# VHH binders against Isthmin-1 (ism1), part 8

Target 1, 164 residues: Isthmin-1 (ism1), of Danio rerio (Zebrafish) (Brachydanio rerio) (q5ege1r286to449)
Amino acid sequence: LFGVDTDSCERWMNCKSEFLKKYMSKVATDLPSCPCFYPTEVAYSTADVHDANTKRNFRWKDASGPKEKLEIYKPTARYCIRSMLTLESTTLAAQHCCYDDSMKLITRGKGAGTPNLISTEFSADLHYKVDILPWIICKGDWSRYNHARPPNNGQKCAENPQDE

## First folded at step 1 (VHH)

Design d16 (framework vhh_7b2m_4)
Fold by ESMFold2-Fast, scan of step 1:
Structure d16 (fold): chain B 164 residues (1-164), chain A 119 residues (1-119)
Amino acid sequence: as target 1 above (164 residues)
Amino acid sequence: EVQLVESGGGLVQAGGSLRLSCAASGFTFSDYAVGWYRQAPGKQRVVVASIYSGGSTKYSNSVKGRFTISRDNAKNTVYLQMNSLKPEDTAVYYCATDEQLWLSGYEYWGQGTQVTVSS
C-alpha cells in the first residue's frame, strides 16, 4: 500500500559506486589465477606457490569442508580453494576457485568460484555481508549474481561445457 | 586531503632499535589498512609490514621476528618498532594507505623518513 518496491537484487546489481568499480578492478589484478586443476599438494602445503600472472607467491587453503556449505552456495562443485592474504596484498580480497568431480576448474554456472571481495581471513562477518548476502537477496540466481560478480579469473583454462 | 607524515628515522648502530611513526589526517583512519614500505638507493620500493583495520598484521620474511607494526586509531597513528637492526635495513621508510574496501591498496603515500644502520 505504501508504494512500489523494486527488486532488491536488481538494486544491488545496479549499484555502480566508483569505489566499488575501482576495488573490483584492483581485486582482478591483486589475486592469483585459479589453477586449472585442483592442486591438492598446494592446498595442504604451508609453502608459498608462485603465480606467473602476478609474479607473486601465494598460499592456498582448502575451502571444501562442511562449514563452506557447497551444496547450497556452489551446488555443482566438489572441491574449492581460497587464497590467503599476503604481505603484498593491496586488497582484502581472496581468490575462490571451485572444481568438479574430475578436479577440473569450473568456469561458469552454479559451481563456479568468484573472488571473495572480503577474505574470511580478514572477517567472516564482513565477508558474509559483502559476498554472501547479495547472493541471498538474488535468491540464488547465479546468472544475476555472476553478472555483478564475474566467476573465475582463470589463466586460459578450458571453458565449462555445461552452458545450456 | 589525505596526508601521511612519517617520523622517527635516524642513524643507529647495528643491533640497535628505532620506532617509526606515521601520522594520518584527512580521512577516517580506523577504516584503512596501512603499510610500511622501504626503498634503498638504486632499488625498488618493497613492502615491509601491513596492518589491517581490525588489527591483523603481515610481515615480509626479511623482518619477521625483528619488526612489529601497531596502530592507535584514537591518535590516527601507525607505528613500526624496529629491533635488531642490520646494515641492510638502511633505506627511506614510507607509510602508505587507501580505502581498504573500495580502493586499490596503498594509493596514498607519505614523504618518507631516512633510516641508516651503520655496521
Scores: ipSAE 0.000, ipTM 0.159, lowest interface PAE 12.0, mean pLDDT 77

Design d17 (framework vhh_7b2m_4)
Fold by ESMFold2-Fast, scan of step 1:
Structure d17 (fold): chain B 164 residues (1-164), chain A 120 residues (1-120)
Amino acid sequence: as target 1 above (164 residues)
Amino acid sequence: EVQLVESGGGLVQAGGSLRLSCAASGFTFSSYAVGWYRQAPGKQRVVVASITSGGSTKYSNSVKGRFTISRDNAKNTVYLQMNSLKPEDTAVYYCAADLDYVWGSYEDYWGQGTQVTVSS
């Protein structure tokens, strides 16, 4: 209340509504797992990729272009991809996966992807307010941000070294 | 079913005190920020005081030092202690619980309001 108030970061950290708890549960079942290595076919075209965990096919789009501003939001990532919304999606979320120079999934630290609660395909404005603004309000405090939105580790992907 | 119910309003003399209560039901109260708003006749509804889920408080300049907001999560209730009341504090007082900031909806659950009248 008071709009964006003086303790906005603390408010964001503490405000875990029943809606968010239920929504995160649905997001976990709706989204595909991150591939352990950057799928090179995605760099040149959107390809259907079967996800064994959900038993569904997903289309992935490259999320490494200038409009993604990786130098600000994912500073150690070289490549990122985002899952596309499908007609069968039960949430508005999109999986977000980021990779290092060796095309290996980043599983921790500033470059690690986390699910977007609102896909940019649904609304760039809502995505900014829900996914990006909390990071900005916490002034890039990665420890606080990652506590609420754990980095993606795919399904049984080897963890990379800590971002030190 | 989400509800906020204000109580404790009434008529009081200038310099007097009142304590307002806002009882919440139908959501996880302890996770929400709660604020008190007021609306005088012919005026816009304005924020008076707020308290976060963690207990941090903020006040408008017009009431700072005179009003105190507090919460009791065990009772799902927020309070507004109003001291040294002035005629210009006359208004309908509303409580509102802020929706999850992370979701970005910025919509509030609102109560029906309670009238406070301060006579000179």
Scores: ipSAE 0.000, ipTM 0.112, lowest interface PAE 14.0, mean pLDDT 72

Design d18 (framework vhh_7b2m_4)
Fold by ESMFold2-Fast, scan of step 1:
Structure d18 (fold): chain B 164 residues (1-164), chain A 121 residues (1-121)
Amino acid sequence: as target 1 above (164 residues)
Amino acid sequence: EVQLVESGGGLVQAGGSLRLSCAASGSIFSDYAVGWYRQAPGKQRVVVASITSGGSTKYSNSVKGRFTISRDNAKNTVYLQMNSLKPEDTAVYYCAAEGYYDSSGWLFDYWGQGTQVTVSS
């Protein structure tokens, strides 16, 4: 066998990165920026937070519970939130934001939130194929995976350190 | 949903040239990678050349310097220019597409039906 790449993550990045950029530009333009601090109201119920960039309110729900498996998928995060789809949504995507013990946004590394290109509220099957399977191929390597995914720091929050 | 159709195969004499085309039809996005494979009688299918959506190319050692892969995104077609053909190049040539989205999801490898190339001595 000649010319088959052994690095599945590199192969995926090279083949799909341009499509991901175009897809995110088209379907994620209506996503909110991550709040710089964990909105504590989300711990008790869904909460509406105003997004300055889009000039609109977005509804958020907690994504920190046992079913989220943060110890596996976001091992340095203490809290996470996910934006909710509404009847007025122009995108199938959902923003995902994760926070440290001080409730500050994690902007990089293994604990950083990654937007869902297809919300689980729209389709769990399509979400798995579009969001989860590529992450598995990259074996959770955030230095490679993040280059193909949109940044979560739209409000220019303070960056967390590189060396963690 | 996606179909790949190879064309341009045929009979040619040793030292001659052929150009194969891989035309994509159905529901596709232009940002896919495409590879050319070949299968000689009684042998396993092996890779010949590939081109990414960004235009980066790779070749097997057996065809380096003789074959050139290229793409024309306006025509939704990938080409394999084969020069200095040898009898050992006789095979069915297949194209395969990767790295695109369709109605079924994200990670697909789709294969064409193949086109026969025969190189006489």
Scores: ipSAE 0.000, ipTM 0.102, lowest interface PAE 15.4, mean pLDDT 71

Design e01 (framework vhh_brivekimig_d4)
Fold by ESMFold2-Fast, scan of step 1:
Structure e01 (fold): chain B 164 residues (1-164), chain A 122 residues (1-122)
Amino acid sequence: as target 1 above (164 residues)
Amino acid sequence: EVQLVESGGGVVQPGGSLRLSCAASGFTFSSYAMSWVRQAPGKGPEWVSSISGSGGSTLYADSVKGRFTISRDNSKNTLYLQMNSLRPEDTALYYCAKDEYDFWSGSEFDYSSQGTLVTVSS
């Protein structure tokens, strides 16, 4: 038998999978690619970072602070960044990138960044329902959660090993 | 509303062991990551350990790695902390916490107001 929470997680993962199929190309193509190494300009200055894939400049915010709870949400990550919305975006999503001790991009596993399908800058309510609520329901089911997240390795950086 | 009841604290000598328990109610226990947080006299809160909802992932503060083990029993809605090789600096009030998301400002912990006291003294 499946518990109530296991059933709820399955329902949300199925809904998210359908949404990702519909928006995968837009989310992956319109968002900036994660830099292969942590961009120090994000940590030390407010600067636009050029993305070769989209041929546009993006502004990033540090997402490594205490409120991000990396020790729970992204347990193998040391540093994370999140992209900001632009007026020229054709998607409501925000890129999320996480890096290991060597400042190298984590491309898979529980420490890898998970792009937000709906940016909080567009709608906090929709972001909560689409991005946050499924994470809450699926806490501890990293395998299903990892399967449903959009890819973050647009620059074809070296892949980290498969988790366990 | 969330209710968390800690137990298992006590007085032990250095090198001793204790097992803390946290009985959870008011939410679907297996859906949430849980943490242990401690507060020593005159100091701010210190995160000790976290465990995913399924129990498949655990994290520890460097100060307790190799000595403490976090675990959970989702069938009993109970979180545990096995503490071995206790040191005087482990003396603190221990709280269990449920991770909760504040979508405007990030995730927050829901603390129990009770806690369980651990005193390590000769």
Scores: ipSAE 0.000, ipTM 0.135, lowest interface PAE 13.2, mean pLDDT 70

Design e02 (framework vhh_brivekimig_d4)
Fold by ESMFold2-Fast, scan of step 1:
Structure e02 (fold): chain B 164 residues (1-164), chain A 121 residues (1-121)
Amino acid sequence: as target 1 above (164 residues)
Amino acid sequence: EVQLVESGGGVVQPGGSLRLSCAASGFTFSDYAMSWVRQAPGKGPEWVSSISGSGGSTLYADSVKGRFTISRDNSKNTLYLQMNSLRPEDTALYYCAKESFLEWLSYFDYSSQGTLVTVSS
């Protein structure tokens, strides 16, 4: 017959790459936890925020501007931040955390941040292919997309109500 | 057109060293992350290492970490892979690739012949 891609999202989700499995496991332990409230230090991107879980200091950058297109990718979020790569980083990933109007961490639903497997600091183009394009391909099936991504969680932060 | 030309392969004894080069043309080299990918006879492609456009960030496969070093010279549009402590299992055709990282989503952007590395006793 022919090689027709009739369900790109399903094909992507059913990938059995050993590399991806190992990489995602390393990402889960390499990244800082999301602060429960938007850290004021982010207004100054050179300020350090200590992460108790990894016992390391991280710098955060605001990710709330127009270029982030939060109304498309994180529709219930008002503010987002992204962690920066450090000398101790063992992956190229960046944590992504999103907050509501009260500056409180969104822990579930469409507005919750999801770790970037590839930091935009490393490569904006590779980030697009690895982190953004799968979301676009899976646009109609948000739950399937979320199955392939690590949970966005804070340091024992209060859970948001289930988003339906 | 994008063109990538690999060189530096050869035959080496276990424990030896080789340095691979990749000459890039047809695009603004410093704007793109670059990767090394290898393919052993009869096997699928294996990602080896990646480097950011600026050269400030690098990542390695667990199988080569501590033995291989990726680097680039943006003034010469050239990517390098320094391979030390080579093992028989490193025997493969090595390709450089533009912005290639994850096989499940990004296809390796390479169409060259690669450079052959054989590690034999």
Scores: ipSAE 0.014, ipTM 0.213, lowest interface PAE 8.2, mean pLDDT 74

Design e03 (framework vhh_brivekimig_d4)
Fold by ESMFold2-Fast, scan of step 1:
Structure e03 (fold): chain B 164 residues (1-164), chain A 121 residues (1-121)
Amino acid sequence: as target 1 above (164 residues)
Amino acid sequence: EVQLVESGGGVVQPGGSLRLSCAASGFTFSSYGMSWVRQAPGKGPEWVSSISGSGGSTLYADSVKGRFTISRDNSKNTLYLQMNSLRPEDTALYYCARDSYFDWLLEFDYSSQGTLVTVSS
């Protein structure tokens, strides 16, 4: 049976690719860009950060705690943050940004944040199925996963060096 | 079997109000976000509103913000849409949907018949 030998990660990446591209385009215009350095406002849970790309204010929350399991899902990241849904949101998505030991945005590789297509504020169960489960299926192939889920939409931030 | 049954539609004058209900069965209602989607005559489906499983978060399409209110009663497995200040352009079949990654991007693949809302002068 040819179906039993098909790569599950490849099946996921090819499934609904046209719909995913349309949704990702909408997400890109709805979500804030990742700040190039970890914003100090995240340390103050009620502070808003202005996003120049969308010209809107967003609240960010820390996503670096033990439950985030950064050592598994973002192994080179020290800190991560996630944007919160606003009354002006046109998608169910949340931006996810990860930073190195120098508080600098990680723009590529295993430690780079990628947009959550479904915010945990909307549905933790749907987020798991849409964002986390595909990563688990593809975890051994970050290049294929990142092709389907490009790392963050940073604001002209300096790129990380390419690793050899 | 997942079942969703919409009700509460009808004919109303511009500026009027209607409350839609969606009775859910076959799944743990409080564990899922829910959405309302509508399809106007001759147009594709339009997402209207969504609510988290706990009811703590809500989202609205720009076309209905300030006029429509989504809510849920998890003890009754029921989703609601309170529609105020109705306009002729709100005329559509309204569907409730259990959240799925692509449900609001599909060209109507809902098993329910929806409930008709007609706003006419």
Scores: ipSAE 0.010, ipTM 0.188, lowest interface PAE 10.0, mean pLDDT 75

Design e04 (framework vhh_brivekimig_d4)
Fold by ESMFold2-Fast, scan of step 1:
Formats: C-alpha cells, sequence, structure tokens
Structure e04 (fold): chain B 164 residues (1-164), chain A 121 residues (1-121)
C-alpha cells in the first residue's frame, strides 16, 4: 500500500554499494576547490586552471547559459562553472561553482553550486539516479542532502551570510 | 526487454589475453553508460570497469588498471573488454551491465548468462 515508506531519503542513503562508498571518498579529495572569484580563464574552455589544494590543473566550462535556468535552480547566482572530465580525471564527478554579481563565490543557500557525483559528460542517466533523484527524494532539504555530498566552499573563501 | 549477450571467454595461461564482447539490444545503447562486472567462484559480484555513453570517459577498478581496456562501438551496439596480462585471480564469470555503478550485488541490470574466463597454469 502507498504511504508505507515515508522515509525515502533515509532509504536511499542506506542503499550504497561498496564501489559507491569508495568512490565518494575520492570525490572530496580529487575534485577542484571552487575559486573564490569567477575565473576569467573559463571564457577559454581549453584553458587549465591550477587548484592549490590538489596541486593539479583542471579544465572548467561555463554553466551560466539559458539551458542552466539559473533563475529557477540557482536563484541569486549570476555565473556558474562546472569542472570538465579529462584523461587525468580520477573520478566521474564534476565540481559546480556559482557566483554573484560581484563575481564572488556563493558558499551557501540555494544559489550555491552543487557538486555532481556523476558528471553529465559521463552519463545523464546515472547522474539522474545518483545526483538528482536523491535531491527529489529528500525534497530539497539542504540539511539531509548535504550529509551525503562533498562541500562546495572553495579555497577557504569567506562564507556568505545565512539565508536558509 | 533489455538484452545483453556476452562472448569471448575461454581458458588462458597466466600472462595471456582475451577480448570480451557484449551485444546489446532492447534499448538505445548510445544513450547509456555501460559496465563490466565479474563474479569469481564463491564470491560476490565485483565491478571491473565503466565507460560513458560517448566512450569519452572510462573508469577501472584498482585490481585491473593498466591491464584491461574498456571500449564501445555505438554503431554496432557492442561493448568490449580487452584483457591483457591475465592473472589467476581474474578467473570469473564476466557480465556486461547497463548503468550499474549505483547498485549493490543484487541489483545489476543484466539478464545475461555471462562469459566464463579461466586463467590457469
Amino acid sequence: as target 1 above (164 residues)
Amino acid sequence: EVQLVESGGGVVQPGGSLRLSCAASGFTFSSYAMSWVRQAPGKGPEWVSSISYSGGSTLYADSVKGRFTISRDNSKNTLYLQMNSLRPEDTALYYCAKDSLWFGELDFDYSSQGTLVTVSS
């Protein structure tokens, strides 16, 4: 009967393979930190940007276009970027960073970028199952969702005021 | 409706090579990431390798890195696994799977028989 399983968020969090557990441990250490200010190099999608925390170079792509619908999904964000998969990628994940009108990183609230455990460049279907479906199941609850997600706080960037 | 047919297994000496194939039907092959999974006698399933829908990104289990190569031909709806420098511990029944990174050992999206690889000296 319907309504029997009302804690779908907890059920999803408990349904993890050994591969996924090991994979998630790499995501936090292998993804680039969000730059504290929008990197102008992103205008050139082939340019590498050095990440001080991992001591590696990453390619970034602009994610601010009409298809991203920032006014709906990332309110208050003006610009967003997403890290790209390359031959040097050690995970299937992509970092996602969003910035305000002053090109300063948004570190909290609905305008903050949300790292993808599975990049859409790898698999749109698997991205939906791993990234989008849990958000839907947890009903956009930032607190519950963040328990399973790597942080998006940049390289010790100044924190934004609380708005949730 | 999803059909996956593996082939290419056999008996090989340590250090040998085999190439596995997986013929896919019943879904739009080019829209899905594909994986290889193996099950050794008396053990649970172990993920081996995955490839993106375009073939532009691949990922490997630490136990097979540098020895195995996953590839696909979307025009033929076929997934491949080139296995080099085979070891006795690679002995297993090998399955191909559609988007199986998320699932535990009971939830692989395969209805196939797999293909047996035996590495014996």
Scores: ipSAE 0.012, ipTM 0.401, lowest interface PAE 7.8, mean pLDDT 74

Design e05 (framework vhh_brivekimig_d4)
Fold by ESMFold2-Fast, scan of step 1:
Structure e05 (fold): chain B 164 residues (1-164), chain A 121 residues (1-121)
Amino acid sequence: as target 1 above (164 residues)
Amino acid sequence: EVQLVESGGGVVQPGGSLRLSCAASGFTFSDYYMSWVRQAPGKGPEWVSSISSSGSTILYADSVKGRFTISRDNSKNTLYLQMNSLRPEDTALYYCAKDEYDILTGYLDYSSQGTLVTVSS
């Protein structure tokens, strides 16, 4: 990386562009719904999981390792997975799903997965710049940042209870 | 309308060089990050390089660092990619893409035609 342009937090949070709305709509139809429970085979290698909504199989990989820093970026999540790009992908995005200690999908709050606008398979540098850097500069409002992203479950799974 | 027209592709031998151009119209070229993306036959798209609106920030994929040089001429609304030391694995259809840093970098707006680069003996 040879330097990075500074973006304002409010610009990312307020994402009022018609282009973003169109992109988010396309991403929602291109990405798989999160499996309701952590697919344990992903812990060992990439795994294919059928998505009933799109009638397609998607490849998933584990995103729970030390480099993901879940204790910082996804507090309360125990496991996370990320979908992989294929020749059928119509966007550069990747689905991101996180699970609690019981392997149940986290559907809301800071532990919920955040779909990547740019998959790390397409470009780790662009992913950092687009997905991670704005998240870092908005250090006071993670929930609003996540709320602006595509949903992580497509209503396939039951929502987490709001109370403990 | 937004239009991106790529040119400069061709057939070259390994070790050869090519210079790609992308002529942009229908938007304020100087306001946007611009990128080069390639797609090899039977493969998904691969990001190659990006350049900021002013040209002060330049990024390259590891596979092309030291061999490719991205540049732009805002007065001519044109993006360039100088490709040196070409390898057979650089064979692909090359697209230029309009990219707005704060909202569109996850969705690149590129030409459906591209320009074909074939590196063969």
Scores: ipSAE 0.011, ipTM 0.299, lowest interface PAE 9.1, mean pLDDT 73

Design e06 (framework vhh_brivekimig_d4)
Fold by ESMFold2-Fast, scan of step 1:
Structure e06 (fold): chain B 164 residues (1-164), chain A 121 residues (1-121)
Amino acid sequence: as target 1 above (164 residues)
Amino acid sequence: EVQLVESGGGVVQPGGSLRLSCAASGFTFSSYWMSWVRQAPGKGPEWVSSISGSGGSTLYADSVKGRFTISRDNSKNTLYLQMNSLRPEDTALYYCAKDTEYFGSLEFDYSSQGTLVTVSS
């Protein structure tokens, strides 16, 4: 029982584990798979990209700009994208995919995209509280934080080293 | 100041039903996910159910799926939990919670009262 109340990050993650399992399962069926290479359609934000897993078309937005602060949140990533909410969305989540200098999907490590449980399109404030604030509480411990997040569905793409 | 006031608890026999209510104030109720959380004697808190701000999405713990129904009336700032086919294992103090920091967030400071549900023969 010693140590249970000394780590805010660990306590937060443990208290929400049952709900996270249910929500992550729902998010996994709602979100598109990350393309194995950065899709050129993202340069034209109105272009649809078909996702074979959900059998739906998704519009993607570039998430590589300065306000994304990739050097802090995704330090090995060069480019990132987010899926946009649609009328068919069953959750408030958005897929998040990050790519290296060769435009290849980062499947693990600090640079791997992590789905946003709350899309910034729905609410920037709720996104901050649900997605960003827990990372701050965990003091940027990527490995602990990402264990509580749904996968970016890139498991069929070439794997990256876990700690890179 | 966020206020959450639970009511509707009581003593029922196994197989019985109860409807819990939570009156909310101090925030824009329709903008937030709301949850029910319970704590059985001598155990930690257990998440029960959550509902989206619009009421269009609901989530349930496996232990209550098919027996409990979460709902809300945004015009009355009230959250509900309809509990059917109650079991002794459902005996607990029930709290409603506002989901602000995380879905399933437990803001106990606003719902310290809770409502007691006892299922006994």
Scores: ipSAE 0.005, ipTM 0.163, lowest interface PAE 10.5, mean pLDDT 72

Design e07 (framework vhh_brivekimig_d4)
Fold by ESMFold2-Fast, scan of step 1:
Structure e07 (fold): chain B 164 residues (1-164), chain A 121 residues (1-121)
Amino acid sequence: as target 1 above (164 residues)
Amino acid sequence: EVQLVESGGGVVQPGGSLRLSCAASGFTFDDYAMSWVRQAPGKGPEWVSSISWSGGSTLYADSVKGRFTISRDNSKNTLYLQMNSLRPEDTALYYCAKGSEYWLFGDMDVSSQGTLVTVSS
């Protein structure tokens, strides 16, 4: 529009917009809300936590290790977790939650987790293509990319007072 | 009622190929995404592949990508899984599952029968 080359971002968003709307609607009902505090059991195992919104139990695993590159992708986060797929799942998505140094959920800003539309547990390659590549392509249209993402469902958790 | 019947399993040597079939009935086949799930002895179930209602979109688990091909024939109400370059770790009972619209696993009915694939050296 303004002489900026947005073809890759615009083409991807426009070709996938109706699919994304339907898929995100299902993702919103399939994914758990983020626990308000980091479940310390995930540091050495998986944790099972009941989610009141979906009325289901979800398994969580740690997503805080060196491979996650938190200092780059979630610079205010100390810990992150990701929900695991189950046979009850109606989507291939995974919830992503990040926590500060006090183990309290980050609800806004650069450190806040955002759902993966495709779980890395299902396919790291497809996750990259669906979740990461559009973010890279749409860096000039970050607001459009963010608008297309489901919420991290940090319901009733105290909000962070500060943004990065 | 939803009925899913798998066939095509067998014993094959490493590097070999098999084609699995799943005959579906009791629902409008071309309105639903379909999937393959496998379970190896002593392991939990593992998602293998999914295909959209039209066949226009396919998804694969990283462990099978480049080796397996999912397809469907809506005129025959049949789902297929072409398995190439088979490895001992592919040994499992394979199940087909009725998903939801597109490539999602909504309201999923997993076959109770399965078809056994054994890859032995």
Scores: ipSAE 0.000, ipTM 0.147, lowest interface PAE 13.4, mean pLDDT 74

Design e08 (framework vhh_brivekimig_d4)
Fold by ESMFold2-Fast, scan of step 1:
Structure e08 (fold): chain B 164 residues (1-164), chain A 122 residues (1-122)
Amino acid sequence: as target 1 above (164 residues)
Amino acid sequence: EVQLVESGGGVVQPGGSLRLSCAASGFTFSSYAMSWVRQAPGKGPEWVSSISGSGGYTLYADSVKGRFTISRDNSKNTLYLQMNSLRPEDTALYYCATDSTIFGVVEYFDYSSQGTLVTVSS
């Protein structure tokens, strides 16, 4: 044992497996773009929504409930949604989009949705280890953590003012 | 203590079939997604297939789609990989893994360090 811990966040970001690096690249092409405004009709509907970028239909579900712990993981977000897995999915990932009190997409900072590399529909445990644990390892450093993840602003929505 | 024991490997001709098994113990098997990973001689680990805890979702590497089928029996705590139309390039040590192994954390490698050898030769 060497007796010293180096920066755990830096190690995770730079030493993740070749599989994870390739997987993250596939995720960017598999996920729908975040709507620029909270889609209340979509979030509470079972209707499929067509995504022009992927040429596929997706269903969205609400991710704003108490178990999501937004006050901890997305502290400036009021509403969040998550895309659902489909039979056409080529990855296990789900898009994650968060919105402010005015229902506008949060594109940066602590409240911005970060795509789930592993959908909670596939595995809540794997999601925790792949998506949540790295956030914990990076000690809530949103800029370092978010820089390593696929972006959520594929429709190039109006960006939030930088609060950092 | 998480224990994973692979079996079912062997020597087959190209076009042949094998069924691999992974016996799991020490954790609530049905709550965890499971994967198959292989390592060919002189190469790094390659992910092969994954299955959700319920068995409702499966995913395959492009190299094995249409030929391999992953499945699980949660009542027996066992993961399976049915391998059909085997090719020489499928020759590798095959490991079953919980999620952490696939995503750059080989934390469970010790539980299945042996693996099961599949050799496809004509």
Scores: ipSAE 0.016, ipTM 0.373, lowest interface PAE 6.8, mean pLDDT 75

Design e09 (framework vhh_brivekimig_d4)
Fold by ESMFold2-Fast, scan of step 1:
Structure e09 (fold): chain B 164 residues (1-164), chain A 121 residues (1-121)
Amino acid sequence: as target 1 above (164 residues)
Amino acid sequence: EVQLVESGGGVVQPGGSLRLSCAASGFTFSSYEMSWVRQAPGKGPEWVSSISSSGSTILYADSVKGRFTISRDNSKNTLYLQMNSLRPEDTALYYCAKEPEWLYSGYFDYSSQGTLVTVSS
């Protein structure tokens, strides 16, 4: 388990960045693409959303509640969703998509979703340690964190204006 | 060249016990957190338990708390899982895994073939 300090950030980044690049290629074949607009019908229903990339149907859960702490981890996002694990899942990962006030997918910057390496359905504790704690250790250094975990872009969605 | 060799699986009746072992080589075992993960036939993988490098911090999945005990022997480079009060739903291939590759990948690049545990019903 990791300690919380500045040296730990550098250790995490150097140790995991090349592995993450290789792993993200596998995750891309297992996870759905982010819808270009927030799918409120799906987030609050039991309906499946077909994903063209995987040729599979996925269910989505709302990830906008207080426990998600969007004001800290995704400060420009208004809504976020996570894909649910299925019996066909080949990784422990879950897609994470975040949306602005106009319900449009955020494709860059601090509010953009990034695939969770460990789904909260698999383990909330491991998700925290693997996906959240490294960000905390790096003290919210978005540029360093995003280098290791690039934002998820939806398929053919319009990109947000450059925000620096 | 990280190598992990799981053993100790078998067929057992509900309520029975098994002890799994994982022999590690190719890395400094005492410096890494270790985990047990299982995959039931036709289902996705499920994290079971983790233990810190020193053995001082231990975590369990809610489904196994009070029944399973993880431990390690750093002098022997070996990880253990004592499984008591086994249930049919514990039937799975069990894998041991090293931090960080396992934790960050969600697949078992450096785990072996696993060890099969079957709880008959």
Scores: ipSAE 0.011, ipTM 0.222, lowest interface PAE 9.3, mean pLDDT 74

